VHH binders against Bark storage protein B (BSP). Designs and how they scored, part 22

Target 1, 288 residues: Bark storage protein B (BSP), of Populus deltoides (Eastern poplar) (Eastern cottonwood) (q09117)
Amino acid sequence: AHLRLGLVFTSDNNERALQDSGLYSPDSEDSSVDIAGRRFHSGTLNGSSIVYVKTGSHSVNMATTLQILLARFSIHGVIYFGNAGSLDKKTMVPGDVSVPQAVAFTGVCNWKKFRSEKGKLVFGDFNYPENGENLLGTVEYEKIKMFSPSEAPKEVFWLPITKSWYNAATEALKDMKLRKCYSDECLPGEPKVVFGSKSSTSDFYVRNKAYGDFLNDNFDAKTADTTSASVALTSLSNEKLFVVFQGVSNVAGETSSNSRVSYLASYNAFLAATKFINSIPTPRLACE
Short names: E, the ipSAE of ESMFold2; O, the ipSAE of OpenDDE; V2, 0.75 times the mean of E and O plus 0.25 times the DockQ between their complexes.

## First folded at step 5 (VHH; framework vhh_7aqx_2)

Design r01 (from g34 with S57K; at its last look DockQ between E and O 0.01; V2 from the best seeds 0.00; counts 0 for: loop humanness VH .155 < .165, pae E 16.6 > 2, placed apart)
Fold by ESMFold2, look of step 5:
Structure r01 (fold): chain B 288 residues (1-288), chain A 125 residues (1-125)
Amino acid sequence: as target 1 above (288 residues)
Amino acid sequence: QVQLQESGGGLVQAGGSLRLSCTTSGFDFSDYAFSWFRQAPGEEREFVGAISSWGGKTDYADSVKGRFTISRDNAKNTFYLQMNSLKTEDTAVYYCAANPRWGFTSINPQEYDYWGQGTQVTVSS
């Protein structure tokens, strides 16, 4: 058995992109195993040896499933693909693929009493303050502690993508053509791969423009999702290589794209992940 | 050998200006967030302002907003505090500080790993 690559994603829509591609071939024997209610699939993706798994939504499901993958299978490194929202439409629009260089949990904070004693909290209607400044930056955002076998636990905020794999992705994907149309619907422009951004992960979806702008201004984040930082944290804790591919499905604050554009975003992220996987050498097992 | 060194302090009349510099060595300047703190005699160390590693986020204490500006020059491994419209209550020893935590800023002095030796700023009426 070869040391394989792990391909992880959260949703039925992501899995449909894999299935519709026709590029996956299951192993002839032991092609799937059910563990903790998830099905792990062993096979090849356009000739490259992988184990893939649909993890379920959000960071806890991803971290749980990924830890099982890394504990029970011989995995060299982890490839994630999935959808994300753009926080900056000048940088990325629906259909584009983001390859971030770092991801962070931005939903971990200490919400302390501020100067007001009372008032009505209308959190969901948050907008830009009138005659004042946006004070969300004064919330005490917290770093998280990362544990690993070779280092003492340390406080982290930005979780860096594996540099060698990030660099390999920039080379393999720099001129990549992405899918513009699905059925009878086409993107208004040519979709592109964007490198070098930072990405925000939180357990809530960021659809609010003012909050999206805050994340962009305060953290230099260009995309937001619910998953990517959990892939990074789990991979780093297990000392595995990893890379993240995000298909942009919407822009924070704008009307959501229809299901065809959302699927196209998933498909483009899948195409980028697949091309990356095929561009790197097949892993070899080292002596145990 | 990590070092931070303040310069540019001195005596100035109220309403005047000073520019403090903090020159750094022994670490990768571009990975650090930087802050200014000050301490007047008999008082606790007070946050003045901070700048992120990428320069896109700046924070200021209420007492100095609109009068003080922080900037950084990655080419010179130096960051600055431009102090305008100085008041006698601005009199203090000013310290620069660095936080290696991936460019994150904090108002708490306990979060900063590296400190300068301080430079005296005296504002006379």
Scores: ipSAE 0.000, ipTM 0.157, lowest interface PAE 16.6, mean pLDDT 85
Fold by OpenDDE, look of step 5:
Structure r01 (fold): chain B 288 residues (1-288), chain A 125 residues (1-125)
Amino acid sequence: as target 1 above (288 residues)
Amino acid sequence: QVQLQESGGGLVQAGGSLRLSCTTSGFDFSDYAFSWFRQAPGEEREFVGAISSWGGKTDYADSVKGRFTISRDNAKNTFYLQMNSLKTEDTAVYYCAANPRWGFTSINPQEYDYWGQGTQVTVSS
């Protein structure tokens, strides 16, 4: 018996990408299980054994769903694919796929009182047309407490992607060609897989240029989403291997991409994830 | 040198069948998706069908759906267009094309890097 990989994503568009690919085959007509309102699907993705589940948006939905997946199924590792916004259009543009090396919860913070000297994000620094005081004061970002079976809880900011899987992804996807067109619409440039970046995760989606730039400048974050860090934290807490694939759908501060571009991003992320899945061996439990 | 070569075209009566082949060389066949396009006189080149790199996904134009089938043989570096129930409207030069993108089919000719020279298919009434 082979161990399965867990494939998790958030949206209907992500699921659509999986379905439209023709690569997924269910184990049987009854290969899905409903748990806590989530539907878990057991099958193969281009020949690799997986369980996939659509988790819904935001960190809590991802974390709780993934925990159920890990608790109820024999999962060797976790693969996430989804959509993200670019915080640096020089590095990543819509249609690209990011494989970050680390992710962080950037929504975990303390809101400081007006005129507090504490805080990394000073709202007054972003006043227009002139910087000054702002009644919103400052926000201080915090580390999160990470729990694991093998060690005492520790405070961390960056959650690293599994190094071995990151390296494997880098090798497997180095020459990968991504989808450039959807129907009659094509991206202006050739989409690419980008490695080595850091990603920001919060329960709000970053569309503001000023804040995007702030995240990029202060944390070196190149993408932002709502769930990647929850995948990382949950996987780490369960001592499971994991990797993250982000399809870039938009750029912070710019007009939203149309539905076709957004779908291309989802699809490309899915393709990247699938190619990776097919590139890694899964351990056998026992010879029957 | 990359090469795509069509074969199997010719004259056939309406209701008949033809099988086109596209033989490729100069690149890793297994990494590419492939498609067939056709161009009738005085008309624009149009998408006929495509097959993904792994063969798990196929796509067809509505005009040929149910009549045409695309397949591939990685061992022979060749993919095929089986055309059944041919109509006079299917008369065209048929082109095979190669797409380096992994994991999907495309109807957009701009995504195809390499093209064959074409083979004439004529369907008579």
Scores: ipSAE 0.240, ipTM 0.672, lowest interface PAE 1.9, mean pLDDT 92
ESMFold2 (binder alone), look of step 5: mean pLDDT 80; pTM 0.823

Design r02 (from g30 with S30E S57R; at its last look DockQ between E and O 0.01; V2 from the best seeds 0.00; counts 0 for: pae E 15.8 > 2, placed apart)
Fold by OpenDDE, look of step 5:
Structure r02 (fold): chain B 288 residues (1-288), chain A 125 residues (1-125)
Amino acid sequence: as target 1 above (288 residues)
Amino acid sequence: QVQLQESGGGLVQAGGSLRLSCTTSGFTFEDYAFSWFRQAPGEEREFVGAISSWGGRTDYADSVKGRFTISRDNAKNTFYLQMNSLKTEDTAVYYCAANPRWGFTSVNPQEYDYWGQGTQVTVSS
């Protein structure tokens, strides 16, 4: 028996993409298990053994669900696919799939008092029509403490995607064509897979252009979501390999994409993830 | 050079069967999804059916569902349209098309980058 891969995502649209693909086959009629209110599905994705689970939104839901997945199932590695917003429309547009090299919790910060000189994000710098003082003060971004079995806890900002898997993804998805149309609606351009970017994760979704630009300018973040860093942190804490696929659904500061475009992004991310999954060998379970 | 060539078309009586073939060259066959379209005189080109790149999924128009079957042979770089229980309304020029998007079937002709020249299928009463 081969080790299974964990496939995690957040939304109903993501699950729909998986279901609509016709690529998933359950192991048996009773191949799902309910744990802590989450349903874990065991089966194959285009022939590869997986357990997938819809985690819901936000970092805590992702982290707790993924931890259960890792604790209760024999998982070799973790694959995340989901939706993200573009923080740089020159680099990524709706329909594209991002495979970031690193992700960070950009919502981990200290909120400083009014007139504090500490902090990187100064709200007064964003006053309209004139910059000045703002009672919201400043936000100082913090590193997070990362735990692992083999090392002492350490402070980190960027959480790197597993290098071997990132490289494998780059190779496997080279020249991959993504879906351009859904029903009668088509993207204005050919969607693409983008490698090498950094992603911002917080428990709030970035829709604001000013803040999006801030993240892009100061952290070189090209996408923003709510759960990728949670996947990274949890996987690293359990010494599991992991990779992240983000379907770009919208651009920060712009009008929200219609539901079809959002779904296309989800679907493209799913297919990218699936292609990757099928490209990597999984080790056999050691005989207990 | 990319080529798609249809074959197997012809005249058949209503209720009969016909098998179309599309032979391809110039690209990696395994990476592509494929589709059949048809166009009757005076009508718009319409989707008949598609098969995914991995072959695990097929989709059909409602008008042909249960009667037509699409399959692929990667070793031969060929995919097929088996047409059973043919009707006079199935008379059309049948086109094969190639979609480079991995894991996809599509009813949208715009997603298909390559097309065959077409083969005539005539179903007589």
Scores: ipSAE 0.031, ipTM 0.511, lowest interface PAE 3.2, mean pLDDT 91
Fold by ESMFold2, look of step 5:
Structure r02 (fold): chain B 288 residues (1-288), chain A 125 residues (1-125)
Amino acid sequence: as target 1 above (288 residues)
Amino acid sequence: QVQLQESGGGLVQAGGSLRLSCTTSGFTFEDYAFSWFRQAPGEEREFVGAISSWGGRTDYADSVKGRFTISRDNAKNTFYLQMNSLKTEDTAVYYCAANPRWGFTSVNPQEYDYWGQGTQVTVSS
């Protein structure tokens, strides 16, 4: 009965989307608390009880803040929304929302000795104008060790979204209409929610087409961000339910969109997250 | 629950071909990558090859590259090892294995939770 949903995001644009929506109502008392320099907000999002926090950029900020959220608040499960780049414009374009089924750290790498054949990313394949041997050699992607209370540490690469929550999201969002225009900037087509993707997380932005194509071809990754695998790892380690909503703000290798399209991506991810939150059962607050 | 079962093993003449199948049940087949291993008497299990969950990436041990081909049929919940140009040193018990759900392929048998019972392949001179 006392559990709330945790809503986490990294950036000012994500927070502005929440604020501009008019859907968030702070609790009448103790509506925020500062812990380790971050402000945790308690309230309701369109009637559903949440605690939200802006974590800051990238995996370490997300993991640190999320661990505080899970340790200091009574959280049933974690909802993340934020921006991501598309690695496959045939699947999704700016304004679309991705709901991945799995995410992985792709920035945890062993840069192999020259001429090692064990690496998955072979720099010589990407020489221009022609392929060949390259002194940078190869990079092997590494699994990470996941710790949890219920089992011994395990080596993992793909971090699965909570199956029950992923399934609930597919039902709740299947007919969803997303926002097409912000101010005088409109998306060229109708934005949509895309389910079932795999997503790449690294602490570097993937704006390079060749690397984006590599991730898509070799991992079936459709999006890249700097955060989602940190949400997954931290949630799984704490044995909490979680789900990820990514607003596509750009396509790797293409000219970056302006700030209005980036905000629109944040807003559409927020809309998807909110509709999901409102679709799942929430216990009544003790002081209702 | 989760089950893997190999079939298609047998005796074949060197230079010949054989196709192994691994039929699976008890999980969502499309979510898994799959691997083949083999074990000769008195030896450790050795990696033969693997296929990704999406089917676009295959990996092979150096000893079988160009001769063996892995494929999967999601409609039948089955994956295959087509073995061509067989040599007597290919004689072994062949095991199919499923990687962890959403996992990446590995040459290390310690990374696999689910295994078949094995099928004997014997290549005569």
Scores: ipSAE 0.000, ipTM 0.174, lowest interface PAE 15.8, mean pLDDT 86
ESMFold2 (binder alone), look of step 5: mean pLDDT 81; pTM 0.826

Design r03 (from g34 with W54Y D59N I107V; at its last look DockQ between E and O 0.01; V2 from the best seeds 0.00; counts 0 for: pae E 19.6 > 2, placed apart)
Fold by ESMFold2, look of step 5:
Structure r03 (fold): chain B 288 residues (1-288), chain A 125 residues (1-125)
Amino acid sequence: as target 1 above (288 residues)
Amino acid sequence: QVQLQESGGGLVQAGGSLRLSCTTSGFDFSDYAFSWFRQAPGEEREFVGAISSYGGSTNYADSVKGRFTISRDNAKNTFYLQMNSLKTEDTAVYYCAANPRWGFTSVNPQEYDYWGQGTQVTVSS
């Protein structure tokens, strides 16, 4: 059996980080295949055997592409890197890399009937002006049912990162040097890797300060993205190892970072993913 | 207790036809893709053909294209291999196999979770 590592990401900026690094070598000039409109690349990332694919944005594109990867290729485990927004700038700022312990879907919600007291998010608490009616009411966050080959379906909210891979990442990345400058733009401080966070995933971008604070206060979420929980759910459903690297590109509620800072976030997440990949034992090499 | 069981094997003359069945139980049949593999004495298992979840598509090894047809009956939890224009090279033990749930078809036997016990097909001259 020949097993490779799967490297997945969503965007052109993520792919550009990989390309600009010069660390990827295709197995041959014809070492890619197109399936369902996505291009799967087989090669070596700084000496480690991988298959990588750009999936497209948001949870459905990620889940669809990752399921194809796992079904059509012999994959040992899944490494995701991509951008996320910080929900807590005291913990993480643009340029930093988050390595979460757990991720959850926070866009799977039950919009409760009018006057229900059951919802966790109460829109009336955020009314403007202060005397307005709470006609939108409340939203309760739903667990999702996770299916897998070895267990009966179960209700889950937090999707845990593979413990052995999370632990390996903490050792491999603890002293990691991240990139501070791109072109003529430098981060105001030294970028760092932050371990042990929880992360929120939804198919909407969290740029609203009040909602970002709500997520941080009620779920202890430190980052928000549109993808990570989809990686977790799909990997767990297929019983594959996985790990998530998030490059912080912005802070919820603050003015959007410029494109150079956003690219630095992608590049630093890519560096973290690559260092992790190179730190774990090489999958058995076989031509069979 | 997932079970796959092949039937319909036997002896047939070259140029003849044979139909194999694979009856399944213990899982939600419609959600799985299925494949036929075969193994001649002293050889490795080789892919014969596969049918997707819900029966939407099929694929076949080049050596059997145009001669073999796979179909499935989701109501009976059974899928079939119709073998026409048989050759002596088709002599093998034939196995049915099921992919992981909602998985795509694969030529790689390592990707299949469940296997039948096999049925012998012998093609004489």
Scores: ipSAE 0.000, ipTM 0.106, lowest interface PAE 19.6, mean pLDDT 85
Fold by OpenDDE, look of step 5:
Structure r03 (fold): chain B 288 residues (1-288), chain A 125 residues (1-125)
Amino acid sequence: as target 1 above (288 residues)
Amino acid sequence: QVQLQESGGGLVQAGGSLRLSCTTSGFDFSDYAFSWFRQAPGEEREFVGAISSYGGSTNYADSVKGRFTISRDNAKNTFYLQMNSLKTEDTAVYYCAANPRWGFTSVNPQEYDYWGQGTQVTVSS
């Protein structure tokens, strides 16, 4: 038997994209399994064996669900697709799909006392109309402890996407044509797949332009979401291959895209993920 | 040990160009914002410009806007000040500085932790 790939996403819209595509076929022999309130679906995605699960938003839901997936199912690798916000509209816009090379928890911080310590994020630097002091003080971003079976725990900030899969994705999705329209709503330009970016993950969604710019300027982060780093950390901790596809739904600081554009982003991310899934061989269990 | 070292200063005629470099060591270059300051004889040290950690944003004093450009090369732990259309009033000792805060909105020298020794720039008429 061939190993399966794990497909994880967060939202109903993501699941809708999968369903609407017509590319998923449930396994006739296996019914879905409910574990800890999550429903795991076994089947094929355009011929490739997968188990997919909707995890809900935020890092804990993703991590716990993904860990269950990895523990209970024979999974060779993890594919994430979902939505993200652009932190740099010059690089990517709604409808585009980002394939980041690394992700980080940017919500792991120490909040410093007012006038006590100099942090990397100084709220006073963002005062309007002029910079100055701010009672919120400063925030220090922290590295996280990463656990893995093969080595001692280590402190890390960036979590790299599996290099081999990233490269494979780059090749497989080269010049990929994405959907431009959904129903009567069309993107103003031709959507594209963007490679090589870094992504910011926190348990809050970045809508603020100032903070978005801050992340872009100081972390080189081009997208922000709530779960990508959780996928990375969990996968790495289990020594599983993983890759991330982010449909860009909005731009930090701008008005939210309409529901159709948001869905289109989800759909495009799903398409990218599917194309990738179909491009990689899945090893047989006997070959492990 | 943290070190910042300026280079590239010298004598240049008005209207000419000069490129200053600041080479750093002893800290993670990518974690810092960087600035250039200058001090003319008898004057206070003044802000020239700054660049954020990944070079996504720059800020310049009004007196040098359009003429000066700051850039950085993280691979070389070096950042630069390209000075074009130099004027006699640009004559000063130029200092590079490092700010552990990723933001660079402050023009206050007291907010910078590390400084170079300075390099003389003289613009002749």
Scores: ipSAE 0.009, ipTM 0.299, lowest interface PAE 9.7, mean pLDDT 91
ESMFold2 (binder alone), look of step 5: mean pLDDT 81; pTM 0.836

Design r04 (from k03 with S30E S57K; at its last look DockQ between E and O 0.53; V2 from the best seeds 0.00; counts 0 for: pae E 9.7 > 2)
Fold by ESMFold2, look of step 5:
Structure r04 (fold): chain B 288 residues (1-288), chain A 125 residues (1-125)
Amino acid sequence: as target 1 above (288 residues)
Amino acid sequence: QVQLQESGGGLVQAGGSLRLSCTTSGFTFEDYAFSWFRQAPGEEREFVGAISSWGGKTDYADSVKGRFTISRDNAKNTFYLQMNSLKTEDTAVYYCAANPRYGYTSINPQEYDYWGQGTQVTVSS
């Protein structure tokens, strides 16, 4: 056995991007294994040794699957790719790839008793046409407790991407050319990789403009998804390197993109992940 | 210093065959997808066929499917268009093109950054 990179993603579209590329080669005709109902594939991605797994949607599926991956396979670090919504169309539009510096759970909340201490999200500020009292009251966002082998448990909100891998991604992906077209349909502009963002993760999709604007204004979040913070928490808890690639498939508050643009977003996130994977060295254990 | 150069064009009778070659230099050949496009006088440039990096996937225009075959030879940094059962409507200038993006085929010329100068193919009736 040798140390491999873990490539994790949630959806059939993500897996299809990998398959359509022709860049994946299984180690053998019988190089997958089922564990707890999920299939883990061992092979190479354009020459780099990986184990990949389709986890299913949302944070619990991702965290469960990733913990199995890290416990049962010799993994050096974790690469996630998947779709996200833009919370700021001035920085990112469909087809772009976001490489965040930090991610956070924004679905871990204390929904306050009506007329108790004021939380950060105040529903009465969103009444139309005028602000006032609202029986839904307010919501406060909570830190989570992170456990790891080498430190005492600590309260965290922002989960930082591995600095060395983030820096390597900025170098490897500079001036990267992303896919512009699917069949006869092309994006209106040149898709780009955006670095340095913060990202929001919750178990619900953020398609509402008002809430998306709230997240952007109050957390400086540029993207929202349902999985990235679970990758970060699990990787940090296991003291593994990790990096996140988000393909922008929609903008909060705007009409959802069609299936072709959504697939382009997945493919561009896959392209970015693959370029990164091929740019980094992978160590071997001394006796392997 | 990226260069693509077509060769193998010429005059051929309808029903005949011709093989075009595109020799490349100045980049890592196996990392690129390649395509053939063609342009007849007074017409827009049209897609003929493409092959992905490492040769894993091919795609063809309906008008040439079953008659034309794209292949690549990584050892020679060359890719080919084998044209069989040629028709007079295949008469055009044929261009080879390279797509620096990973691992997929594209029918859209705007995704190709590098182009050859073209080679004339004339199919006589």
Scores: ipSAE 0.011, ipTM 0.462, lowest interface PAE 9.7, mean pLDDT 88
Fold by OpenDDE, look of step 5:
Structure r04 (fold): chain B 288 residues (1-288), chain A 125 residues (1-125)
Amino acid sequence: as target 1 above (288 residues)
Amino acid sequence: QVQLQESGGGLVQAGGSLRLSCTTSGFTFEDYAFSWFRQAPGEEREFVGAISSWGGKTDYADSVKGRFTISRDNAKNTFYLQMNSLKTEDTAVYYCAANPRYGYTSINPQEYDYWGQGTQVTVSS
């Protein structure tokens, strides 16, 4: 028996992409299991054995669902695909797919009192038209405690994607062509897969340009979403391999992309994930 | 060099059947989605149908749904258009096209990078 891969995503659009592709085949009519209100689907994605589950947003839903997936199913590794916003339109634009090398919880912060000198994000620095004091004070970003079976808990900021899988993805998705059009709407340029970036994760979606720029400038984050770091933390805590695919749906500070572009991003992320899944060998269980 | 070549066209009576083939070379067949388009005299080229990479999904124009079927044989680097219940309105030059976008089908001819030379299909009354 081959080990299965876990495929996790958050939204209906992500699920729609999977369904619309026609590449998923359930193992049987009863190949789904409901656990804690989540539906886990066992089948094959273009011939590769998977269990997929829609987790919903945000980080807690992803973490709890993924933990159940890992606990109840024989999962070799975890693949995430979903949507993200670009924090740097020079690097990534809607329709592109990001394969980050690391992700971080940027929503883990201490809010400091007014006139506190502590904090990395100083709201007064963003006053308009002139910088100055701000009653909101400052926000200090914190590291998170990461637990694992083999090590003592440690504080970390960046959660690295599994190096071997990242490298494999880089090779497998080299020169990959992504979908450019949906219905009557086409992207203005050729969408691309972007490797090597870092991503920001918080329970709020980044739409503000100033904050987006702040994240880009201070953390070198090129994308922002709500669940990638949760995937990373959970996978690492269970000593499982994992990789993240982000379809870029919008740019921080810009007008929201229409529904077609958003779906296209989801679809492209799914395509990237699928190509990767099909490129990696799944180990056979020794008993066969 | 990428090549697409149609075959199987010809004259057929209304109500008859015809099977077109498109043989490809010069690229990894499995990675491509494929499409059939047709162009009647004096008309614009129109989408007939498409098949995604690995044959997981097919799409058809409403005008041919239920009558036409697209399939692919990865081992032969060939995909097909089975045309049943042909009508005089189906008379056109049929073109096969290749889309390098992974797992993706499109009705938009602009998303297809490679095209065949076309094969004439004539349906007589």
Scores: ipSAE 0.020, ipTM 0.394, lowest interface PAE 6.0, mean pLDDT 91
ESMFold2 (binder alone), look of step 5: mean pLDDT 80; pTM 0.825

